# Ledger of designs, part 17: VHH binders against TATA-binding protein-associated factor 172 (BTAF1)

Target 1, 176 residues: TATA-binding protein-associated factor 172 (BTAF1), of Homo sapiens (Human) (o14981r1278to1453)
Amino acid sequence: AFLNKYKLHGILCDDMGLGKTLQSICILAGDHCHRAQEYARSKLAECMPLPSLVVCPPTLTGHWVDEVGKFCSREYLNPLHYTGPPTERIRLQHQVKRHNLIVASYDVVRNDIDFFRNIKFNYCILDEGHVIKNGKTKLSKAVKQLTANYRIILSGTPIQNNVLELWSLFDFLMPG
Short names: E, the ipSAE of ESMFold2; O, the ipSAE of OpenDDE; V2, 0.75 times the mean of E and O plus 0.25 times the DockQ between their complexes.

## First folded at step 9 (VHH; framework vhh_gefurulimab)

Design C7 (from C2 with D31S S53E; at its last look DockQ between E and O 0.06; V2 from the best seeds 0.00; counts 0 for: pae E 10.4 > 2, unsure alone 62.8 < 65, placed apart)
Fold by ESMFold2, look of step 9:
Structure C7 (fold): chain B 176 residues (1-176), chain A 126 residues (1-126)
Amino acid sequence: as target 1 above (176 residues)
Amino acid sequence: EVQLVESGGGLVKPGGSLRLSCAASGFTFSSYAAAWFRQAPGKEREFVSAIWEGGDTTYADSVKGRFTISRDNAKNSLYLQMNSLRAEDTAVYYCATGSILYPYSDEGTDWGYDYWGQGTLVTVSS
């Protein structure tokens, strides 16, 4: 709520075991609802509803989709599980416009970055975002091509304070 | 299951009028946005008009002032009154609604509309 209200980017850590996934779902659902209501009233382009993206390890994409369905009705968040071999992903690309949330793995986003970089997202959430600590990897370079109003990194592990790891994370959070 | 059935299409001369209807069933119609889209031969489907559950309306620029969207929640019905018809209005008209409360209702996007009728043909010709 705090980061969204003040239009800030940030890193979410869960030291209390309260579930970073649930906290993120609440942020997404609340902001998507607010933006849609404001757009219906004002028709301003800056208020136009935009989809959000969750990028996570491949073993967690199904978990994200399940958690969204468990805690949020499809009227507020309608997730697309963007997964499978390239031929299935091409078919899913034609369905993206029917959803306001896309859930994909890091490898899939890297492989399909030409598709993802052309979408303006509301939120881009990196689950286990310490994966981009090394700014020189192809994965880190691909993820930094994403365009979003808000960028959030979720991490359950301590972020080391060495300069290169912090620089890569902040480079994603503050792309300007 | 969700069902949308359009009716009221037909042949009309330029300058004439038609009223399209869409009967909705299988969901709580009054809680969701509903919209009309159209697709002319050889063109992509385009937004025509939408009405929100609270009664707010939006229109594509090409139909503003000529078309009026309305709904009757007691009859689970959506309507499109089409006046001053032009040859360029010739298209199959589709009724649509979403599985989310706030789909896009704007030119160039149909994001959030998951349920569609089969369409009704409107032909504007001399």
Scores: ipSAE 0.006, ipTM 0.276, lowest interface PAE 10.4, mean pLDDT 76
Fold by OpenDDE, look of step 9:
Structure C7 (fold): chain B 176 residues (1-176), chain A 126 residues (1-126)
Amino acid sequence: as target 1 above (176 residues)
Amino acid sequence: EVQLVESGGGLVKPGGSLRLSCAASGFTFSSYAAAWFRQAPGKEREFVSAIWEGGDTTYADSVKGRFTISRDNAKNSLYLQMNSLRAEDTAVYYCATGSILYPYSDEGTDWGYDYWGQGTLVTVSS
């Protein structure tokens, strides 16, 4: 209820990379559980379970999935590792409804933006989100097409000295 | 509970017009994308049209220029204006919404839709 009411967006900064990941996992798990309970009770669409999306560098996708598995049971978070060649990803698209968390790399999201843009996400988390600081890239434009109730950027270097770079980050957090 | 109720179907002659309505309860159309599908006798369900939260619309090639999808947020209703109707437009028309919407006619693209109406029959015959 709290999260739905306030539509929290923001940038999480932590000197320790693991801290940000764990914090994010806790937020995702907690909100999913809350939404599931509320939906079970009310059956209202506004409480309908929605998947979340974690976008990160390709080297971290497996790490995210592993960390989720370590700290959360499948009952709370059931991550889909959305990776592999195009043929494999098509197969994975048909499995999305069985999961409440999708983990994908920036490049994969960019390449499959036509798929991802048609999903209403609960959370969209950009790990190492400073990569979209340049608003003119295909990547930043693709990421900004994503639809989510809540948008979070995780970065160890959140402060941008360039006004345009800062604007690009806020454009993602507060679209429109 | 979420509910979708279609209306407006009926018998019409070729070249005629119909306006379908879908009344929603349990959610707000302005917060979700919505689509029309249809299923002709002996055929598979196919995509007709969709409208997104921002108001963008898409149409199947077979209905482009003839059908118009719209919504009224105040009435929490979805509409399909069908002009220049043809015999091949005969089908049960369904209203649908969900968290994953595909504006395509390919088989399997409707798996992302979570809520469906009971449908309304449109018969185009001379």
Scores: ipSAE 0.104, ipTM 0.544, lowest interface PAE 1.9, mean pLDDT 86
ESMFold2 (binder alone), look of step 9: mean pLDDT 78; pTM 0.794

Design C8 (from C7 with T28R S31D I100F; at its last look DockQ between E and O 0.49; V2 from the best seeds 0.00; counts 0 for: pae E 13.8 > 2, unsure alone 62.2 < 65)
Fold by OpenDDE, look of step 9:
Structure C8 (fold): chain B 176 residues (1-176), chain A 126 residues (1-126)
Amino acid sequence: as target 1 above (176 residues)
Amino acid sequence: EVQLVESGGGLVKPGGSLRLSCAASGFRFSDYAAAWFRQAPGKEREFVSAIWEGGDTTYADSVKGRFTISRDNAKNSLYLQMNSLRAEDTAVYYCATGSFLYPYSDEGTDWGYDYWGQGTLVTVSS
């Protein structure tokens, strides 16, 4: 089906942080609704609803969850704040299927990559995604193990003209 | 429409081998995680093995070292090579696929799978 034929990957650079977040929320909510309707009609696997993942700095995870709650009803987006100590995160893993959006920090995703890499996501959004510009870090390697139909990097900083750094970002967006 | 069709089941003696197949239509196995489950008479369905999108595999402790899960992307098929079969392996074996799997959380819970085959019977008896 059409939902599995096209993949959208890109870098969104905007000076206004609120704009990026809101735009992302709208995209996530809209696509979730569309996929749900299409799946209800066709029952095709490629149309099956999938959760999305937002990866961001730890200081922004709560902000993302709050913003989603402000701008979108739980009917459209039901975010899971995936945070806390390892024991708490294990408990949250059993709740993931009840949600269509997971919000987690880069460090948490890195630490729990064995869990996250085995989930097919609809969207994978890297907020402040320039942090993976160094492809040799454990963080970059972990994030690149994520699977998603659509990959988006959000950043307020311009992409540097370093070939290696640029390649690292493209490697995430367009995995070979 | 999504469809899973198992085959390869039958009667085998203890110590023997069988290879189960699961043919998929309406989706590609390469895009999703897949697993084998089994249900013995009078028992609950239990996890046997899984292969994730990235190619990682996991096995129930009872089948480790004896069973091997694999897939053929060209044939859009899932396989379970079963060696050194035992009487306790007697069961209906089911193929399943889904988008949400938690291989390290609950040894492969079945609630993470969205599509199931009708099953194929494996009988191990002397």
Scores: ipSAE 0.026, ipTM 0.469, lowest interface PAE 4.1, mean pLDDT 85
Fold by ESMFold2, look of step 9:
Structure C8 (fold): chain B 176 residues (1-176), chain A 126 residues (1-126)
Amino acid sequence: as target 1 above (176 residues)
Amino acid sequence: EVQLVESGGGLVKPGGSLRLSCAASGFRFSDYAAAWFRQAPGKEREFVSAIWEGGDTTYADSVKGRFTISRDNAKNSLYLQMNSLRAEDTAVYYCATGSFLYPYSDEGTDWGYDYWGQGTLVTVSS
């Protein structure tokens, strides 16, 4: 709620054992619910629903979809598991507007960046976000093309003191 | 209150050109995708073109190469330049805005568009 209230971006570290995935699901569901309620009450276009995106390692995409279903009713978060070979992903692209959350791997987002860069997201969450510490990689450059109101990096380990690594992470968090 | 107002419609001969405008107010237009749709008499409303807040565009196959969508975020305005007009382009043209656009579909669906203008009539006839 704090990041949404002040329109801030951030890095979520779970050194307290609180479960980064659950905290992220709460942030997503809460803000999507708030925006839907504000839109229903006010008809303000700035509250129009926008999808959110979770980018994670490929082994975790199914876990994210399962955790969302476990902790959140579909009326608040309706996830699309964006995975599979290119022909399946093209089929999934046709379904994106039926969902308010997309879960995809880093490699899939990089490969399909022409599709993803044309969507404005409410949240863009990078799980295990250390993969963009090197801002010069094709992966880091692709992920930085994503457009979102709010950007969050999840990490299970402390971020190292290297200034260039910090700048790459903050460049994603504060694009331009 | 959110408002979209189309203008620039009219009567043109086949092969002619027309430029439509849509003035947006009551919201931050620059943060949202915007689109043109059209509805011919007795037909379903169909997709024409869309432009995302980042400037990327899509077009229905029937208008690609003839129509050009653009936006001016400083003026909260959306435009459609229509060239090489055909009788089949006769319709009421609507501007719309919303959160989701289907970037690779030619289906012409209106899903995800919450705000619509009143429309401006374009007639292409000899």
Scores: ipSAE 0.000, ipTM 0.144, lowest interface PAE 13.8, mean pLDDT 74
ESMFold2 (binder alone), look of step 9: mean pLDDT 78; pTM 0.796

## First folded at step 10 (VHH; framework vhh_gefurulimab)

Design A1 (from k01 with S56K S99K V109L Y115S; at its last look DockQ between E and O 0.03; V2 from the best seeds 0.00; counts 0 for: pae E 14.1 > 2, unsure alone 60.0 < 65, placed apart)
Fold by OpenDDE, look of step 10:
Structure A1 (fold): chain B 176 residues (1-176), chain A 126 residues (1-126)
Amino acid sequence: as target 1 above (176 residues)
Amino acid sequence: EVQLVESGGGLVKPGGSLRLSCAASGFTFSSYAAAWFRQAPGKEREFVSAIYSGGKTTYADSVKGRFTISRDNAKNSLYLQMNSLRAEDTAVYYCATGKILYPYQEEGLEWAEDSWGQGTLVTVSS
């Protein structure tokens, strides 16, 4: 994938929501497959397969999981729908070992940040990522604790040209 | 280089207690999650318990209420207090540290980026 090849983080703005999702799925699937093959061959730590994370509005978590299932074999992407009440999510935490993609809502990630921040992700995709434009919110602070090789923000809405808001987004994309 | 050394294993009767220790070097437990795994004869390695960097703990259903994971930052050590031990708890127990807590068993991959100890054998038998 382009982002993997050039070690880029980025913001993907597209008016068509389906296009963004499909494109993201293709990137994830391709990279996970590549990493798995490379790691099998080389056993290099930098090539080790890592799970990816998609963070999105709660109304879209099911959609992401469904779309992944439609367009990608579980051999490449095996999504975990990380949702439900706390008791259920605790159970799901133990399922992470069986999945290479986690799909969760922003609120869920925020609430379970102690779990998520302890996972090294390959990709961290923020769908409708403009929600973290305010860097002072608990949500923004939580999301910025996530660790990933690649970070992508998906947004169908124009990003406001506010320095602080832009900074918050860039802080996620390029921490430090 | 991260080194983990487990200790505390042994033979214990059902209903007994045992405390496992994991001493780490080259790694700070307080910075990352740490976990205990176990592997019984003929079975795959399974998750037992984890403590996250923020202090949150989680347990496998099979050990919930009986096992307690803790850490001592000053000693850079991880512990697993095991009470009410059962025969099915018999296994080699491993300490793990790193950002990835779980082995991806479906693909037969073990997380090489994480550090694992040599393991300590726990045998529960009457």
Scores: ipSAE 0.006, ipTM 0.272, lowest interface PAE 10.8, mean pLDDT 84
Fold by ESMFold2, look of step 10:
Order: sequence, then structure tokens, then C-alpha cells
Structure A1 (fold): chain B 176 residues (1-176), chain A 126 residues (1-126)
Amino acid sequence: as target 1 above (176 residues)
Amino acid sequence: EVQLVESGGGLVKPGGSLRLSCAASGFTFSSYAAAWFRQAPGKEREFVSAIYSGGKTTYADSVKGRFTISRDNAKNSLYLQMNSLRAEDTAVYYCATGKILYPYQEEGLEWAEDSWGQGTLVTVSS
């Protein structure tokens, strides 16, 4: 059933798009709240709160930040809009520890991959994830360097291209 | 534009009571934790009480059992009921909204500078 999606590294497909974003926000907020409570109780390093990352097309980064604020209390998710020219992004890098969600575009993540690869994320969500279907691109190689406990790809259409495109998507979902 | 306006301060004798109010506008108040801070003359601003959007409350040790924080999300309002007031409670009281820093720790809570009110003066004196 639909509950399976909450326990999987997986691909969420939705013809309308709005359902995937809301589902993702619910997953992030719920798990972040649970981990924060567990860490406060136990202070175990394995339960340490970790930020999550949303990677999306550059035209959608502002929309993601707005949707999180619209549907979720900031005490559960406090997004950082990671955008702008390199000098501004360096300033934002110093602010990352004050946020539990980073929203960035694919090109920005690729350009700043040395920064992002050193962060362990709770969730890494690729919105419109068909962009990494070609596993040989520099973008696909950069995104695969990200480290996360859970990895989710959001797509409006089923993946349907050749085996190499499917393999690139699954390689992201199950890094080894 | 985010605005927070405190009211309800005044002069009260020791042992008396006051109720402070904070009206919030320009944002979705129900999505944020809210808090009261105070600053006595010549002292640093100190935490008084906070209430999360889910209703959990916290209090500084100095006010536990005497002060009660509450919120009305429909009216975008935050309240502080202050009972058994003492001279040491004399301060300007500030309303704030904030976020939770991660990893979570009580001293790690961050309250954005831009979301502080102007304050309301409470004076406890004979």
C-alpha cells in the first residue's frame, strides 16, 4: 500500500506534482521530529539530528522553500535557500548548521560538490530526478557523491528508457 | 513584514499578577515556536518561557510555577500569565518567534533577531 513509500529508498511518481511535494514534506518533518526527540532523550551519536537536502531545478528552489513554510511548522523544518553567486553561497555555507533542510538546484550542487559531499544528510531528495538518467554526465556523477541515510527520487513520469538510465537511477538509490 | 507587539506591562506590587500579550502579524504564527525573554536594567537578556507549535512549554527555573505561557493560533497571539511577582521580575519583556537548531539542545535554540518585539515594561515595586 501507500505506507510502503515511507519505508523505502524509492521513486515517487505523481501526475499532478503537488502530491509528491507534500508527501516529501510530511516524510521529512515526521522523521526529523522523531530523530530530534530520540537524540534529546539519549544523546546517542547514531540518532544525532542531520540535515536533509532537496535538489531540484533552479526555477523550483524558491517554490520548495515556500511550500515547506506553508505546510510545516518551522520548528520541524527550517529550510535554507542555497542559491546565488559564489560569494553569497560561501556565506550560506556558514549558515548550514543552523538549518535542518537545504534546498539547492542541480547546477549549484554540482558546482559546490566539494562542500556538499562532506555533509551526511538524513534525506536526499531529487525532484524531477530524470535529470540523472544518463549516469555518465558530470551532474549524475556529482549527485552520486552525496551521502544520505535515505534517498528519494521524485518524478512526474515513470522511468522508461534503456537499462543504463534505470541503472543510474538505482545506483543513486542504492550506492555501493 | 513580520511584526510582534507586546502589551500588558505595568507597575505591580510584590505578590501581584500581570498578564502579558503579544500580537503577531505578517507571517503564519502557528508554524513557529514562540517565546518570552526579559531584560533587566544593566543585565543581559534572559530566557523566560517558550511554547512550541504543538503545545509543549518550557520555563526558566526562576519562573517555574509562577508563570504560564500560552498561545492562541487563531488570533496570532502569545500570552504570559505572571503570578506571585517579585522585585527580581522587573524587566522589559520581549516576545519572539524562532526555530529549532540541529542537533537539538536547549542552549542551542536560535531566535531570529528580526522577529523580536519592542518590549513591554514590567515593574514590581512596593
Scores: ipSAE 0.000, ipTM 0.154, lowest interface PAE 14.1, mean pLDDT 72
ESMFold2 (binder alone), look of step 10: mean pLDDT 76; pTM 0.777

Design A2 (from k01 with G55D S56K S99R V109I E113Y Y115S; at its last look DockQ between E and O 0.01; V2 from the best seeds 0.00; counts 0 for: pae O 11.7 > 2, placed apart)
Fold by ESMFold2, look of step 10:
Structure A2 (fold): chain B 176 residues (1-176), chain A 126 residues (1-126)
Amino acid sequence: as target 1 above (176 residues)
Amino acid sequence: EVQLVESGGGLVKPGGSLRLSCAASGFTFSSYAAAWFRQAPGKEREFVSAIYSGDKTTYADSVKGRFTISRDNAKNSLYLQMNSLRAEDTAVYYCATGRILYPYQEEGIEWAYDSWGQGTLVTVSS
């Protein structure tokens, strides 16, 4: 496979070998940059910076944090690894406003749903989202309480990535 | 603001056909996943069919082979062609849209759809 690098606000993407996590990072970084530029120009409340949330299996939270740091400048995405026992999570709750991305597991989001449902997110990404397909589970009911401008599910049988898919994603991020 | 308006519902006899339409404004269907859900009285809303980027489609087992989802970029519209209708298909049908990058094949996750139409009633009865 070949890498075909895309440069949008410093984002590197291509449609050959690009994984779903890297595609999601590109979308997050691009839209966060776009919103910041719109807010600086307009000062409109609807463009005010909002954090994004990644929800994934507990074994993958560290991987998400590492991938963001590896592929994205901190000025674009500054992740908070929301993990640990309840006392540590209470401490992390006070740090949330210093970050624009929160990475947490499904069980942690369920356990702390009262905290998470009071945050309006820009993006909410569900990695391995098939775990909530049963809408009657406590986990599914908790995730349904999350509020976001945009929702992305990384689950199921992926369709073939192609240049048209990438263009539709980036066209969504560049209105006007 | 995204707005979705369903039409084409009505009364039809068993074995008959209907075509539902959903007109969209405030976005383009080619950039989003679009889906039909339905809700019979007293039941939970259930997934019917979805179409994604690249015109990939999924269907609930109960409608596979009888229903066909499609979209028309020129009219910015979503359609559901419903053939061989049965009494069990009686429900309010909802059009919905949302961003779903890698769909699960058979199961629509309702949470992923953040814009919904008002619904159109389909009644299959003598």
Scores: ipSAE 0.080, ipTM 0.509, lowest interface PAE 6.4, mean pLDDT 76
Fold by OpenDDE, look of step 10:
Structure A2 (fold): chain B 176 residues (1-176), chain A 126 residues (1-126)
Amino acid sequence: as target 1 above (176 residues)
Amino acid sequence: EVQLVESGGGLVKPGGSLRLSCAASGFTFSSYAAAWFRQAPGKEREFVSAIYSGDKTTYADSVKGRFTISRDNAKNSLYLQMNSLRAEDTAVYYCATGRILYPYQEEGIEWAYDSWGQGTLVTVSS
């Protein structure tokens, strides 16, 4: 994939939701593998494998986990479905190290931002990422606290030509 | 369902020896990479040793020359022979297994293992 090859941030727009999900999975799996290889070779800390994060609507978290399991071997991606009530999520926080991919909803990420912002991610993917187009919301502010090597926004809707909305998205992709 | 049960932990004096065991059920160790991890009080869990196909083994630098990982296919068990134990070896030791391909097997990355035991406590104290 283009973004994986060139290690770029970007926005993926596809009319078919399945296509962009699969593409994202491939990017994640490929890059995790690549990082592992580089780390094995160089032993450089900056090449150390890191988990990735997929943030999506709550109705899609299970779908992401299922699709990852369907299209990717556990050797490459081992997703954690980070969901449930606060008590359950505390338990899941202790399991994060056992996974290289976390899938969580926007609301969950917002609510648990103190946990997520302390994790260095490889990729941070925002599915239906247009939801952060308003940079003034708690959600947008929370998401922008995330730390990742690479950031991707997935959206099936055309990005509106609104300067403020575009700025909010680019602020996430390329934080100043 | 894959099950791992560690045993053999206990109190030992510095310089002493201890052998940990991990009994597996629901799978065969020979079909999977297997590893030992440990978590000391107040520290993050760390890789100790792994055994792969062909009985290839790897060790953390801190335990090289002192620890030996092995498996018994007949008993479907994993072992960790710990010699010359030190105070810094004090930790809960965990058995783990999973399908691991290069290069993850060399680094002992936790998420490369999908099944874990409950852990067994090893305390090294004078």
Scores: ipSAE 0.000, ipTM 0.276, lowest interface PAE 11.7, mean pLDDT 84
ESMFold2 (binder alone), look of step 10: mean pLDDT 80; pTM 0.827

Design A3 (from k01 with S56R S99K V109F Y115P; at its last look DockQ between E and O 0.04; V2 from the best seeds 0.00; counts 0 for: pae E 14.6 > 2, unsure alone 57.1 < 65, placed apart)
Fold by ESMFold2, look of step 10:
Structure A3 (fold): chain B 176 residues (1-176), chain A 126 residues (1-126)
Amino acid sequence: as target 1 above (176 residues)
Amino acid sequence: EVQLVESGGGLVKPGGSLRLSCAASGFTFSSYAAAWFRQAPGKEREFVSAIYSGGRTTYADSVKGRFTISRDNAKNSLYLQMNSLRAEDTAVYYCATGKILYPYQEEGFEWAEDPWGQGTLVTVSS
C-alpha cells in the first residue's frame, strides 16, 4: 500500500471494477490495526485511533458493510451502517464511538454535515467519487468540510481531463 | 451471562515469576480480542498487554520483554506469564475482552462493551 506508506492521497481507478473495495478494506484494516497497536504501546497522540469514513452511493452502502464483515473480524473493522431517517441517524450518532468505520451515502453526509465535520477521520474514502466533479454543488462543498488524515477517491471510470473537474477532485484530495 | 474470572495472583519476591489466568464464559471468546490491565493502589488502571483473535500481541513498554500474553481458545482462557517481576508491578490485574473504542477520548486504552472481573492481586515485595 504505496499511498498509505508515504501518507499520500490518491485516486484509485479500477477499470474492471474488481478489487478496489477489497483493496480499500485491506488498507483500512491494516492501518487501523497498526495505529491501535502503536497507540497502545506509545500513547502518542499522532497515533491515536481514529475512525474512517466511506462515502458511497446509497445503493452501495449495504455492499460495503457486507464486504467488510466478509473479510475482516470486527476487532479490526467494526462498521456502522449510517443510514435511515433523521431520527434513526441521531440514534446512530450516539454509537459512533463504538465503531471504527462509518459507511454512509453522499446525501446522508451532506444532510448531516454538521455532525460529520466535527469528527477527525483516519481515512475518508469517496466511492464513485466522480460525483464531486462540480465543485459548486452542495455535495462537493459538504465533502470538502470533512477532516481526514488520508483521502481516497475510488472510481471505475477514467478521470476526465476537464480542468475544473480535476480541480474539484484535487481540492478535496489536497485541502490547503 | 458474560463473565471473566481472574486468578493466579499472589506474593512474590522481586525477580520472581507468576502466571495469571482468566476464565471466560457466556460468549464466543475466540472471536474477541482480550487484554490484561492493572491498577496499583492509588493509581489509575493501565494497559498491560493485549492479544487479538488472530494471535497478534501488544505490550505496554513497561512490561515488554518480561510479560507474555497468550490464550487458549479451546478452554476460553487468557494467560499472562510475568517474569522478572518488580515492585512496580504490584497491582490488581484485570482481564478484559471487547472492542477497541474509536475515537479515543481518554489517555487510557479502553475496551468497549467488555465486562470487568474482580481482579487478582499481585504483590511484589521482599
Scores: ipSAE 0.000, ipTM 0.148, lowest interface PAE 14.6, mean pLDDT 73
Fold by OpenDDE, look of step 10:
Structure A3 (fold): chain B 176 residues (1-176), chain A 126 residues (1-126)
Amino acid sequence: as target 1 above (176 residues)
Amino acid sequence: EVQLVESGGGLVKPGGSLRLSCAASGFTFSSYAAAWFRQAPGKEREFVSAIYSGGRTTYADSVKGRFTISRDNAKNSLYLQMNSLRAEDTAVYYCATGKILYPYQEEGFEWAEDPWGQGTLVTVSS
């Protein structure tokens, strides 16, 4: 909710581990709840509940889903673990309607960008988001096609003092 | 304030066709996905079809091959062409807007709790 208040897009650079994940979960849960309440009251289109997306390395997708389940009830966040082979993911696409959080790997998002780009997300969180520092890759181009009210990059690694790499990250955070 | 006005409903025989329209004000269809829902007597509202901002379309299994969703950006209108109508298609049809055009069915949020418009009644009867 605090990001909504401040209309922030940002990069969170901190130690890797539970800290960033838990913080993100709290932000997501709080804002989704707030957004739902506002929409119920106002029926304004800009307040309509939207799902959020967490993009992360494949080794962390399960971790995100588990942590969400551990720290947040389904009332606030109901994560979908969007993973598996293409045939499975097609099935999962039909399940998205039942979830307000999607967790997927970078490669999966890249491969299924035609699906993801047609969803407006509340939050789009890039865990280990430094992977898109090269703006010329198919991955970075795909990720930048995502639409979200708020964009957050999580990274435990220092951002390189390279103008092009920095630009690529900011291009995601503030597209246009 | 977003206003949606559905029209085009009526009485039709099985096998017949209808074209529903939804006119929006205070909202731009091209910026968001749009969808049709329907509610039959004694039943809950159900998803019928959606068109996403990128042009992709989806359909409930019950209407695949028979219904076609489309939009006219210039008129800021949404349409549902319904062919080969069946008795089970009888319902009040509503249009909705959003990127995710399905109500959340698990505990949590339901973004399409109330129709924005009054809906349009489709009755399929011999």
Scores: ipSAE 0.009, ipTM 0.262, lowest interface PAE 10.3, mean pLDDT 83
ESMFold2 (binder alone), look of step 10: mean pLDDT 75; pTM 0.764

